# VHH binders against q9vxt7: the designs that were tried, part 9

Target 1, 187 residues: q9vxt7
Amino acid sequence: MPRPVLLIHGGAGDISDSRIAGKFAGIKQALRSAWGLLSPDNGSGGGSALDAVEAAVRSMELDENFNAGYGSCLNTSGQVELEASLMEGRDLRAGCITLLRDVMHPITVARRLMEKQRHTFLGGAAAQELALATGSERLQPGALVTEGARLTLKEFEDQVAQGKDPFFARTELTDDKPVPKTDPSGE
Below, E stands for the ipSAE of ESMFold2; O stands for the ipSAE of OpenDDE; V2 stands for 0.75 times the mean of E and O plus 0.25 times the DockQ between their complexes.

## First folded at step 4 (VHH)

Design d06 (framework vhh_7mjh_2; at its last look DockQ between E and O 0.01; V2 from the best seeds 0.00; counts 0 for: pae O 13.4 > 2, placed apart)
Fold by OpenDDE, look of step 4:
Structure d06 (fold): chain B 187 residues (1-187), chain A 127 residues (1-127)
Amino acid sequence: as target 1 above (187 residues)
Amino acid sequence: EVQLVESGGGLVQPGGSLRLSCAASGFTFSDYAMSWVRQAPGKGLEWIGRIYSGGSTSYNPSLKSLVTISRDNSKNTLYLQMNSLRAEDTATYYCAKEIAVAQSTGDKVYALAFDYWGQGTTVTVSS
């Protein structure tokens, strides 16, 4: 069996130096989570590529260093609206979720949608219903909102109030304290 | 109802080892990262470490060499292995369900990162 290849991208944007270490750490965690499922050597029982990809994204959804779940950018109402998509190349399957709220792992919901093969894309109430009906826990409202996200929105609002370009939105804040660019931990 | 029940605490001699367990119920255990937190007498909460749903771990740098966190999703159980215990490790140990990845500064954990805690299990390290 050919050796699997796993590629993870942590997003692009105006990333400050203070955020780099956290992002790298987050990517490493996602990689470990996924690789543990792929590698028979880790005893985790031969997960599929889908399992690995889902695990990686689940890890990232938990990590404020990414906008995948917890710490997502807010809409103008200060709410998190989650999106996730999963695709399988072998059978050309896909599942897409949009406007999902208060669920920990949108990627899992997307997978469930893909596996059901009834719809390719669900949003809003329908996505929410699917999530809950298939075992996702409904979080308390605002559970996925971080202080960073709130501040980012506030910054945007302030910029707009000042008559600045409304098409510019900062997606990442700088940390109050400088963080090293490299983190040797976890290697 | 979400329940977290810690067990395995007790009296142990310095240099000894101890394995704590946390039995989880009332939620999809495998969907959430879990953390261990402890509180020594007269001290504040100290974050020990976390384990992601996929099994990856992150530790408090001050405790990394002494602890190992693992989980068995099939049993809805979280574990904390502690080695080379010292008197200063005397504390009540709590497992905590994360809303997401815990935010920490050093050994401090922000409360908003956790929505449920166990009752705790006490570990006493003494000669």
Scores: ipSAE 0.000, ipTM 0.203, lowest interface PAE 13.4, mean pLDDT 85
Fold by ESMFold2, look of step 4:
Structure d06 (fold): chain B 187 residues (1-187), chain A 127 residues (1-127)
Amino acid sequence: as target 1 above (187 residues)
Amino acid sequence: EVQLVESGGGLVQPGGSLRLSCAASGFTFSDYAMSWVRQAPGKGLEWIGRIYSGGSTSYNPSLKSLVTISRDNSKNTLYLQMNSLRAEDTATYYCAKEIAVAQSTGDKVYALAFDYWGQGTTVTVSS
């Protein structure tokens, strides 16, 4: 008899005590949204594994605690760039979307692409056109931007303006070299 | 009846290597992507990676250079090669039959669905 398992990953990162409960609650909500589509106790014979993983990701795209959809990290222009992919384990059907803007659920656009074309990748204007043509709502510019994402971009911009390298978690290669000794002196 | 049976676990010294096997039966193995997952004592499940029916692979970014997944469709067998093992790699290792994957924002947010997985094989890395 099948032993269905749904494994959900919400991303890694620096999580304070005040935010960690939100991410765990979000994972549980994503599980609840998806589990009934797989669970034999639900009796949902119409559900599918594709429906379940899409539902889990849609839940996280709506939840600002995750870097997906609403609340995504911003690019250097202060915008949310969306990407998503969906694949069947059998027969390797897939839909891949990148450089999408202003739709709430990029994962559903990826599914629509998969169902229309085999092994199709779309990005940019073509992905945008597909999203709207297949029924996605066009959100107002900035609707996916959160205060948290704006603050993170501001921190990044502030570090760059000060000459720091924010792409390292540290400002040095600690594993290979000791920290440089610096001595501020005008002598 | 679908069965997945892992083998090849045991005691290994730090820095050593180990190859795990998973024997599959009861389904058309060559039609499905297969995954390895692990569970360290007292911890949750950690996805290691997958191999698609055609042989291409995708890995958990934190483990990408430490493991290699392969398959032999003629023998219905999945393999996990692990190198440079560390104490933190001590875990029970499971193979799992993958039926769907969704991801958003690259591979940072994802959901994977499995319908069957094995009983696991235990790897202990210790002196």
Scores: ipSAE 0.539, ipTM 0.744, lowest interface PAE 1.4, mean pLDDT 79
ESMFold2 (binder alone), look of step 4: mean pLDDT 78; pTM 0.779

## First folded at step 6 (VHH)

Design p01 (framework vhh_7mjh_2; at its last look DockQ between E and O 0.01; V2 from the best seeds 0.00; counts 0 for: pae O 15.1 > 2, placed apart)
Fold by ESMFold2, look of step 7:
Formats: sequence, C-alpha cells, structure tokens
Structure p01 (fold): chain B 187 residues (1-187), chain A 124 residues (1-124)
Amino acid sequence: as target 1 above (187 residues)
Amino acid sequence: EVQLVESGGGLVQPGGSLRLSCAASGFTFSDYAMSWVRQAPGKGLEWIGRIYSGGSTSYNPSLKSLVTISRDNSKNTLYLQMNSLRAEDTATYYCAKIAVARSGSVTAIAYDYWGQGTTVTVSS
C-alpha cells in the first residue's frame, strides 16, 4: 500500500547466481529491521522515517552481502573506505561522512553529525574523532574485510593484468570505402 | 498537525493534461524537499520526482518527458503538471516528505505521507 513507504536498494552491479539468495535474504532482513519503526504520524515530525532508513542501512552495513560496512569493496590498497550520508526532508538537515575507517556503522555517524554538529560534511580524521567521541567502537584494522571482498579485488587485479581496460578500445580492422567526388550545382 | 492534501485529479482523455496540487501545512514548507509518487491499481509505488527548496528537480527517467514539478512557497503548494496522458498513467497520486540514507552502495528511502491522494483516470 502507498503509506507509509520504505524502499531499499541493495546496490548496482553484476550479481552472480551464488550471491542472489544472500542479497535477497539481506534485503528482507533490512526491511524487517526497519518496517516496525514506521507508524502513522503521531506528531513525531518525521523522526520515525529517519529511524527507519538508519535501521535499514545499519542492517545492510552488518551484512557481508552488501557493499556497505562489513563486506565493502576494497580500494586498490586492500582497505575499506567508508562513506555514508543521511538527509531529512529539510535541505539543511543532512550529514555526510567520508574517508572513515574501522567503524561498523558509518550511517549512524552520519546521523550523529546531522543531529549534533553544525557541519554538514566531515571526513578523515575529523570524522574518525566524531565517531569515537560519540560512541562508535574502533575496530581492529581489517575487521570489515571479508573473503568475498578479497576475492573480488583479486579478480579485478587479474582482469587488469589481462588488459581488460575500457580505455583500450579496438580500432583495428576498420575498412572505409572511398567516397566519390561530388560536384555541387547551383544557380 | 502536518497535512498534505492532494487535489486536481479526475477523468481525462488520452493525450490530455492535468495539473495536480498538494497543499501543505503544519511545517515550514519552504525548507523542505518534496516528492511526487503514484500507485496504479494493483501495482507498487512508483517515484515520479523530487523538487528541492531552491527549485531544482530530479525525475524518474521513464516519466521525465511527461511531467513537470514546481512549487509556490508563498502558497505552501506543490504542483505536478502532467501532459500527453496515457491509460498507463491511471493511478492515485501522492505528495510526500522524504528521508534518505545511503552507505556505500546501498540506499534506503522512507516516504512520510499525509493525505488521501488524488486519483487520475485516463480513459475515453
């Protein structure tokens, strides 16, 4: 039905058959985690919608089947770089976090920024300090790395070694026919 | 306290046009990004588009050529102009406040509705 509504998108990209069941189950779990927080408007001023989207994203950040938090794609150095953002319908009510490391729930740090700080965007050391100061646990390096993410990075590196790069488009074997001369006529 | 009241629906011929309105109260309308969504009979919810407080818009690519969203902050009113209507545009249309969360590649969106919607029927 049309009211209230919760939509969840688990990410773009090529999904292998072996991952489909895990992603489907993960989306269902995220919906279950969030749906109970939605209720008819009781004068909460939209707080239940914020709670619901945070809960859904937290569920996916804990789920290794998604590129968020635990199980994130790795950068070329084999590390997880975390980013998250959260926005309420008011344009000035937003929190954006980037270059965060070693915390389980970057979406919750983004919410803390929105609610507790004047800044809308925070990254790197400042984002790390906010996360720890507001209750996030510092995880050991590598705690968010999964075997699936390591295998995906290895496959990418293997494809690069094979020369599979979109910048190397083939232009060989193109053969153009000569164009006859054309004499325009005019008055 | 917060109210969103949609209006302007009705029966329209294929190829026709309608402008829907959404009257807002109980919050500072000019500070909010707003969305239009619709639900055809027996179908799920379909996002139409969003307008930010400054007037910039974002649309569902499949509907972009058919719709225009605008707002009049002095009247606390959101508008949806629809043109070249087809039978498949038959639906109940709602305006909504929105919350969005993203982390890495995942996104969650919640729509907070306050109104009955307005029904558009495209038929001859």
Scores: ipSAE 0.430, ipTM 0.721, lowest interface PAE 1.6, mean pLDDT 78
Fold by ESMFold2-Fast, scan of step 6:
Structure p01 (fold): chain B 187 residues (1-187), chain A 124 residues (1-124)
Amino acid sequence: as target 1 above (187 residues)
Amino acid sequence: EVQLVESGGGLVQPGGSLRLSCAASGFTFSDYAMSWVRQAPGKGLEWIGRIYSGGSTSYNPSLKSLVTISRDNSKNTLYLQMNSLRAEDTATYYCAKIAVARSGSVTAIAYDYWGQGTTVTVSS
């Protein structure tokens, strides 16, 4: 196959029948948003490939059906902590961001880090400063938290209260979190 | 000019082993992550695995027990070791240069340059 290709993976673990349609739609949207940046005519020379993977991930960060950005799983304090990375080649061409809060698109912050070529890895306060310095908006605390994520944390807390090992309980709860109730509008 | 050339394919008996090579030129090979992908006759592309510039690897869980990916940056060469081959492993095997993005549990991979492919036929 001589043509550029884009592949997307929406996360590991079991997917309930009620969630399959939402994840499938989200993957299709990510492909739509990114494909035009990767082609045309096999002329992508690294930069277009990075644009394409960033666009695909940004689309999924906006979608609450994915454990990325909006709708991410909560830590034990009920907060969203974000991580993202971009990798193309050697360490100088990689950007890794951890412990980032209240930013919609951690993948874009990771790309800005990679482009600066001073540090490969930033977390916490330094990552927050980079995000703001490079054009990211600081969201209101809690803006990335969804009802589904809150319910998943509640289930984790209940499992811990029942004497389950925190390590094993956490893994089981985050792989297939519940979908929030849908009210039919326009009845 | 970027060029990727696969070699090492051919006819192999069921249960046999093969090592495929991919020779890279026209770019700084050691700076880039690489992937192996295959396509069986009449089927779609199936991802096999990838290797980053630092040597860490990631594999398709369905194939992990059968394959090993490695690289030799001094020779600008990528390798795919395959063991316990079965008729269903008959395919054209491609190497590709990639970019990867991850956020939380989601991953996107772009394949920007491909080799010409090398054909592996598993038959008694």
Scores: ipSAE 0.477, ipTM 0.714, lowest interface PAE 1.3, mean pLDDT 78
Fold by OpenDDE, look of step 7:
Structure p01 (fold): chain B 187 residues (1-187), chain A 124 residues (1-124)
Amino acid sequence: as target 1 above (187 residues)
Amino acid sequence: EVQLVESGGGLVQPGGSLRLSCAASGFTFSDYAMSWVRQAPGKGLEWIGRIYSGGSTSYNPSLKSLVTISRDNSKNTLYLQMNSLRAEDTATYYCAKIAVARSGSVTAIAYDYWGQGTTVTVSS
């Protein structure tokens, strides 16, 4: 039996040195999670390629070092609009979700869509309905918004205001701001 | 029911090391980021660090050199390794489950559950 190959890409962009370690760690964890499902020898055994891919992406969706879910880039209204897509090569199936809001794992929703085989692409209200109807939890509005994302949007707005070309605007800011020692809000 | 139970606290001498554990139950542990927070007597809460579901970590810069956060998702356990402990590290240490960032003003991560805490006393 041929050995499976798993490839994970953590995204492209202007990544500061301070963020490299976090992203790398996140990728490794995603890889480990996915590989555990792929390899029967790792104890969890029997997972499909789809399971592995979904697991990897789910891991990344929860990691602020990425912008795949929690910490996603904001639209101009300061909102997170999530996207995810999943494809299966064997049967050429695909599921795509766009404009999904306040859901932790868009990739899971995309998989559900793919498996239903009724639509390939759902967005907005339809995607939301699918997510909730199929068991996704509705998060509080703004739950996926991070301070980094907010600041990124602000930077973008400032650049636009200055007449700069926003085409090369950063999608992530450096974590070079000092973390307060005391967190009045818990962190 | 969500439960977070810290353990491993106790009396330790200055310069010593200690590993705290947080046992999680009642939710899919692997799906959530976790944080360690401490509170020294008479002081406010101090953020120690955070570990995401993917294993990446973020630390309080003041403590980064002294602490390491890790997790074992197979055991639903969060860990805090502390080295070179000082008297000022005396505190009750809490693990907290991260729900998501606060709505509106995203200035902080929101926690929905906390452990009861484990007390660490650093004294000669």
Scores: ipSAE 0.000, ipTM 0.164, lowest interface PAE 17.0, mean pLDDT 85
ESMFold2 (binder alone), look of step 7: mean pLDDT 82; pTM 0.808
ESMFold2, look of step 8: ipSAE 0.391; ipTM 0.718
ESMFold2 (binder alone), look of step 8: mean pLDDT 82; pTM 0.807
OpenDDE, look of step 8: ipSAE 0.000; ipTM 0.220

Design p02 (framework vhh_7mjh_2)
Fold by ESMFold2-Fast, scan of step 6:
Structure p02 (fold): chain B 187 residues (1-187), chain A 126 residues (1-126)
Amino acid sequence: as target 1 above (187 residues)
Amino acid sequence: EVQLVESGGGLVQPGGSLRLSCAASGFTFSDYAMSWVRQAPGKGLEWIGRIYSGGSTSYNPSLKSLVTISRDNSKNTLYLQMNSLRAEDTATYYCAKIATAESTGNKVEARAYDYWGQGTTVTVSS
């Protein structure tokens, strides 16, 4: 009886205000979420590979230490715009979502897009419509924004105004005091 | 592969001094800015300071009087000199390689670090 093997790669590139210890803990939690669907030990075995991947990414989307939902980097207007992608292994069927706002789990929206088999890539208003049509609830404005993300945007703006490279100006990693995550009713 | 290996940690008495080293390999050390970061037991990460490829330095204002960062490009080595150590300076100290500046389309995203060492532990106690 071969056991399922899950590999989640968090990478080290494009690090925002996420802490290293927090990222490590978040990866472990994501693996635990996914493993439960595939492991017979706890009676939760028998989930599909897509179910396992979705569970792992949903765990990371709730973790402010990942740039994948709550705590994502801000655009120049101070808003969180989310991206998520999923691919099915054998047939390489894919769903890609971009420019999605005020939705807790972009990965679930990407999966719904892939399952529709009409458009592989959606953004903006079309992505919002798909999210709402497939059971996602709209969060209140600002629910996905953290203090760390706001500080990063301010540092970027200040360094640009001073004619400096903004990427070498960060001063404190532990100064990120996040707004508590909101668990939207019904999801 | 990029590797960063910290050394020089250990037990030091309050008011003492200690110099940490970070040996770098797998990349052109002289082309990159380098940083020191620490984590006290049970606490979050605290940025100490940065040294740019040209040798200029930037420090956490709360630590500026206590530390000096330097580099030796001929030895691919980064240093952290610490003076007037206090019990609250007890922590694991990490060196980190600064990533090339990057943006993600219209998003404001700073690539602060792409590689970290395993850390070296400093304990300040009598």
Scores: ipSAE 0.000, ipTM 0.221, lowest interface PAE 10.9, mean pLDDT 66

Design p03 (framework vhh_7mjh_2)
Fold by ESMFold2-Fast, scan of step 6:
Structure p03 (fold): chain B 187 residues (1-187), chain A 124 residues (1-124)
Amino acid sequence: as target 1 above (187 residues)
Amino acid sequence: EVQLVESGGGLVQPGGSLRLSCAASGFTFSDYAMSWVRQAPGKGLEWIGRIYSGGSTSYNPSLKSLVTISRDNSKNTLYLQMNSLRAEDTATYYCARYAVATSGNVEAIAFDYWGQGTTVTVSS
């Protein structure tokens, strides 16, 4: 029989040597944050999978090396727009948050939606209201923006200005249906 | 206490079919999404698919044509129907409860309770 299992996926792309080490360190930290809530080896008795996945994602939301929370990619207006989802059991026992701003942990807002509300999906102003009502601190505008995210946006804008857009050209040629079929369930 | 018990494994010939069952107890089965996972001898875990409480399913694309997952909430039982079995399908098959969380481009999946597994051997 397998012991409890925790799988973490932190995104991918052309990664420089300097970014590789940071992502590996971040994955290790996420594992450390979550494994104690799940593993019987630490005396937890096989804890909650839901608590474990929230802890792992919260760790990655704090880490600028991941496109989640702090350090997220910017929209074309230079702003961070957050989305998160959480599921345990029933489809109606899910929480999905989109277009959230200035909150460090959108995954925790998604958890509170699942636990405290009848709705399973909230965005924009409604999501902001839920975050504040359930104990999230509103961050100063720009607090989630990193130098790396600003440089990425500038690089994108520079390519567009030069009539070059390898990302959009590649996406149009190769990715007609970008919906992941196995990503949420493990690789 | 939460328990999952798989059954239905055994020796089958190549090209054959087999249906596995997973009996759940100790929790409200109808409120939980369930998963099937397999492990071939000497290899890692391979996710097969999931079924939500309402019956909708999602499969590993490499296995989608070979398997069907279903459930009977009145019997607290999960099923895996397998067809056109090959020698490479020889594995221990587990049912499991799970949770998933995503934020931006990151994802975490945890499997909290597993059955002891049932072994399927595909051989002539």
Scores: ipSAE 0.432, ipTM 0.689, lowest interface PAE 1.6, mean pLDDT 77

Design p04 (framework vhh_7mjh_2)
Fold by ESMFold2-Fast, scan of step 6:
Order: sequence, then C-alpha cells, then structure tokens
Structure p04 (fold): chain B 187 residues (1-187), chain A 124 residues (1-124)
Amino acid sequence: as target 1 above (187 residues)
Amino acid sequence: EVQLVESGGGLVQPGGSLRLSCAASGFTFSDYAMSWVRQAPGKGLEWIGRIYSGGSTSYNPSLKSLVTISRDNSKNTLYLQMNSLRAEDTATYYCARLAYAKSGTVTAVAYDYWGQGTTVTVSS
C-alpha cells in the first residue's frame, strides 16, 4: 500500500503537462528569491524564516501560472478575489486574509494582520482597509484579470449548467488555449 | 464509505494489451478527477495520467503513446487501456481519487483514497 501522494500546484485544480513546466520554473524562482534573504553574500544581513516565506509567496503572486494574485481564478461576477494565510510556530501567531480585491500581494497583508494580532482572520472591506492602511497600493479594477481566467469562468458556468463538478475542470479548459501575458504593472 | 477496487491485472506476454478497471463506490464518482499510478518492483511511484470530471485527460509524456484513460460514469468505473506492453511495464497499478487541499494561496492536490492495487506482469 503506497502512502497518499501530495501534488502542489499554484492555484486551483490540476494542470496539463505543458503547464507543469511553467509552474516548476515559478517555484524555482520563488525559492531563489527567498534564498537571497538568507544568503550572507547578498549583503541583506540575513532574513527571518518569515521574510523568506513572504518573498517566495510574493514571487508566486506575480507569476501568471499561479492562482495566488495575478492570473487568479474569477468569481461568478468576473472579479478576482484573493486570499493568503501565514502562521508562525514560535509564538503561534496567524494571519488569514480572504475576499481581498485589487491588491498585488495578499501575503504581505496577511503578515501585517498577524503582526497586529495573534490568530486573526479578516475579509472583505476590513481586509481592504488593512491593505491600504499598511502601504499596499490599490490597483485599477481588472488589473489582475487575465483572458485565461475569463475562459475558465465561462467553462465553469458551462459545467454548472450541465450539472457537473466544475472544480477540476478550471485549468483543464485553458490548457490547449494559451493566452498572452497581461502586464499587471501598467497604468 | 469510499472504496476503489482495481481488477484486470495478470500475466501478459510482451507486445500484448490489457485493460484495467477501477470500480468506485461511496461517493459521487462523476464529480471527481481520477488518476492511475503504478509502482514497479524496487522503484518509486510513477504517475500514469488522470481524467477530469469533464472527461479530458492528461498523461505522463513518457507513457502517452501506450495508454488511454477513460471512464463510464453510468457504471462508476475508471479504465486504463494499455497497448504494446513491455517487460518494463511490470508493476502494481493503483487507482486514486484526487482531492483538493488548500495551504494559504497555494493549492495542493492530494490523492485521498487509493485502491489496493492490481499486479501486471509482462514476461515471455
């Protein structure tokens, strides 16, 4: 009897073979970003484990191959709603952000929440207020939406109309329909 | 109670074909993506491929030309068709159900239920 196998994919659901390579490249870049904070050679004075984790997740939030910021799956209204969670084992502190819109780095907001209070969960308007109060810039509506995400939403709606589970079909229907990258920095 | 039961394994000559079945019960089979995984003697687990709830398939590139995964939702059954079998295809073949696991902003897909496996031996 083999033990259960855990496969980590950025974003929701499974991906095709062609997209797996892109996600592995993204994970490699995230690890490289985190390593820079710990390396004595880069002159940063070293970083905490928390700093390293934040840097890795921020890298994934910029990568359109991950459902962690730019390129995230759309809700039924065609909007990107973001989430992030972070926990520190030493002091048992946690921060959880949900239903956040138009902010590039939800993980940074989760970290700010954790630093404000232990074991706090925040969503919606309160999460938006915290993001702005702690230095996050509000992006223009739609800056985080990609055409791939819009196609995924359409297929989700089609699957629901047919009485099927849309969950595992989200990335499947975009696998053979590559969409050009949309630059999230431009305004 | 969720159960997955594989069948169809056995002794096959090189160049032969074989179809494995996985009978699912205890859940709404049509709502889940399903996978086939194998383990050759003395080696680790090798992912063969999966079939999504919508019917689309994704395969291990090294096996893509040799296998076909299909499903019959009316029978709650998953299939693995194998052609042009080679000695290197000797393994225990497992059926597995894919489940969603969430860790912060990172989605983790886990196999939450496995069958007991069925053994395929390719030898002349």
Scores: ipSAE 0.000, ipTM 0.112, lowest interface PAE 16.2, mean pLDDT 62

Design p05 (framework vhh_7mjh_2)
Fold by ESMFold2-Fast, scan of step 6:
Structure p05 (fold): chain B 187 residues (1-187), chain A 124 residues (1-124)
Amino acid sequence: as target 1 above (187 residues)
Amino acid sequence: EVQLVESGGGLVQPGGSLRLSCAASGFTFSDYAMSWVRQAPGKGLEWIGRIYSGGSTSYNPSLKSLVTISRDNSKNTLYLQMNSLRAEDTATYYCAKVATAYSGDVRAIAFDYWGQGTTVTVSS
C-alpha cells in the first residue's frame, strides 16, 4: 500500500531561543497546508506531489521566519532577490526562476514555467514577465522587506565601515547566509 | 491505480553485490523522477538517490560510491545496483515517486507513491 511522505527543510544556522518557536510553528503550518493534497491513489500521483510541495513552500514563503519570499535577506542595495525551482518529470520540465522581485510566491512562478514552457532557467525581466502573465500579483516595492532583514543589512554595513570582518558580523545575526550549504536531500 | 513493486532482495554475504528492481504501473513512468529509499530495522528512512526522467542521477554522498541507479523506460522499471555490501546495509529498500521544490533556502520533498519494499539482509 502506498504511503505518502512529505519532508520539509529550512535553512541551517544558529537559531536563537526567541526564534525557535516561530520556526517550529512555521514548519507545522507548512505541513498542515500541504498534507491534505497528497493522495496515494488519485490516478496521476505526480500532480498531488507537486501540489503538496508547492503548498508547503508557499506557506514558508509567506512566513518571515524563513529565508524565502517574505522576509528574505537583502542584497547590498537593500532589495529582495528571489529564486525558486521545482522538479518532478523530464529534465526540461524543471522550472528554475532567479532574480525575481516583488512577487510573493516565486515557487508558483517556477511551477508555471515547468508546466507551460520548457525553459529550465529564467531570470530578471523575463521572469517578471512570466510571473505577471501567469497570474502573479506585482507587490509594491519593499513589501517583502522586514525590519529584521533591514537590521541585518545595517549591521553588515556598520561592520564593513569599521573595517571588521563581515562574516563575524553575520554570525551575531541569525538571518544572514554567507556560505553555500550542503543539499539537504542527503537526509 | 499507481503501483510500484520492488524485487531482488534476499540474503547476501558481506562484500557481495545485488541488483534491485522496481516495476511501475498506472502512470507514464518515463515522465517522472524516481527515488530509492531504505529503512534499517528500528531506524528512520534514509534517502539513497534519485534518477530524473532524462537519466541524470543524484545520490546521497555517504552512499554514492556503493550504488548506481538506472532505469529502463521501455520496461517501466527502475534499478538499484549495490556493490561491496556491508552488514549495516541490511534494510528494507523502497522505490518511490518524487517531486521536489526549493525557494531560497527552504526545500520540500514529497513521495506520493511507494512500493511495499524488498528486504536485503547482509550476513555471513
Scores: ipSAE 0.508, ipTM 0.712, lowest interface PAE 1.2, mean pLDDT 79

Design p06 (framework vhh_7mjh_2)
Fold by ESMFold2-Fast, scan of step 6:
Structure p06 (fold): chain B 187 residues (1-187), chain A 124 residues (1-124)
Amino acid sequence: as target 1 above (187 residues)
Amino acid sequence: EVQLVESGGGLVQPGGSLRLSCAASGFTFSDYAMSWVRQAPGKGLEWIGRIYSGGSTSYNPSLKSLVTISRDNSKNTLYLQMNSLRAEDTATYYCARIVTAQSGSVYAVAYDYWGQGTTVTVSS
């Protein structure tokens, strides 16, 4: 009876009105990118579902309004370090990437890892090598850094210096539904 | 191929408890994360929670105190234990197999196979 469903979560937070509008537009674009890739019936299998989740995440990685890929929060050294993972479960297939730099779409690298090797975890130099070997282009250092991310890091540092609990210290959401305030249907 | 079959629904009185089952076949059940989702009459889908292949669970914060998800990999069966049932828990309950993707703080989940559902009615 139920057909396949795709749910997207773009993080939570108290942000300015202009950033809220940008996140809302980004969620709409992510859904558009995945629309039609997920089969409307339950015979689609994991292949269609993998295509849909990858397309949605790739769209958000490209969008500076999300903490993924372009515009990601900076580490204390002012660098973008990326993490991505995919899990289908069929035959224990999973791909996990960490400490990846200067690649626009970490989720695609995670998928390539899953497809080439079973349940593996790759980071640092090995992840960089896989990304290049599987068709990702290396970006110039700093290409993924935005002014928004720099300002976020400074605010984080200021909060820590003031003895405050950083805004980003805890946002552990495992809710499978879109954030209501970013619902592209107008909710 | 892949099949999910829910059971255990029925009429239950307010304040009662109920355990739903989902029997899986056609795939290696122990390798997949599974989810419970419900739909009240005339409403949208509401996520209840999931259980990962390793056994750890994650719940909708609004429902965490009311439900427990577990699995028995030797029986290829997923369970949903519900306590202190209320009229608003009246819904069709579905189990689903999930595929997930995460990059930084962004997360996407696809429910690629669903059961046909089992109906729970809470009334006196």
Scores: ipSAE 0.397, ipTM 0.659, lowest interface PAE 2.1, mean pLDDT 77

Design p07 (framework vhh_7mjh_2)
Fold by ESMFold2-Fast, scan of step 6:
Structure p07 (fold): chain B 187 residues (1-187), chain A 124 residues (1-124)
Amino acid sequence: as target 1 above (187 residues)
Amino acid sequence: EVQLVESGGGLVQPGGSLRLSCAASGFTFSDYAMSWVRQAPGKGLEWIGRIYSGGSTSYNPSLKSLVTISRDNSKNTLYLQMNSLRAEDTATYYCAKDAIAYSGSVTAYAFDYWGQGTTVTVSS
C-alpha cells in the first residue's frame, strides 16, 4: 500500500568491523528520529517531509560514523569544512550552504537560508553570519574533529608520502541502505 | 486533501513502450517537484527520477536511457514514458511529492504524499 517513505544514504568510507556496526546503528537512529514526522495521519505536505529529512540528517551530523557534521573528513589543513542543501521544490525553494565551519548542523542553516533569505546559495563568511544570526552556536575550533578523522588524514598523508595513490588503497566499503526492506523468504 | 492518482498501467509485451500518468489535486502542482518510484513484487522501493517545477529532470543512472519524465502544469499531470520494457520492469509505479536534504556524504529523501500506484506487468 502507498505510505510516507524516508530514504537515507550514509555514504561509504574506510570501515572496520566495529565501525560497520556503528554505522548501521546510526542509520537506524536517523530513521527513528524522523519516523514520527512521517505519519499516515500527517497532512502537512512538504512541511512534514522537510521536518523528516532535517531530523534524519541532523541525527547523522551528530554521529561520528558519517561524513557529515561531527566526524567529517578533514581537508589537508586539518580543518572541517561543511556543506548542506535542502530542497522542497515549491517556488524553486532551496537552501545551499558551503564552506561552513564550527557549526554542528549545517542542514539547519540550509533550511534557514531557504526560509528566511532571498539568496539560495551561501558560502564562507556569509554562511557563518547566517548561522550565527539564525541561532546556531559557534563551536570552539576543532570541536567537530574526531580521532577517526585525524587517523584517516594521517593515513592519507602517509600513503602520499610513500608515493602511493590513496584512491587505490584497499578499503572495505559498506552498502548503505535506505529504509529497511524485507524479503518474504529472506533471500 | 492532497491526492495523486496514477493510471496507464497494464500488461505489456517485452520491448514495448508505455506511458503512465499521475493526476494531482489538492495543492499547487506547478510549484512542486515530483518523483516517480517503483516497487517490484517482494522487492524494495526504487527511485526512478524527479522533475522540478521548472521542468528540469534528474534520473536514476541505471534507468536514464529507458525513461523520460515530463509534466503538464495546465492539466496538473505528471508523466512517465517507458521504452524497451523488460520482464524486470514489472512493478507497481507510484508518483510522489518529496523533499530532499544533503549534508556532506549523507542524503535523506522524504515522500509525504504518493498515490495508490498503477501496476505494470511485462509479459513474455
Scores: ipSAE 0.450, ipTM 0.699, lowest interface PAE 1.6, mean pLDDT 78

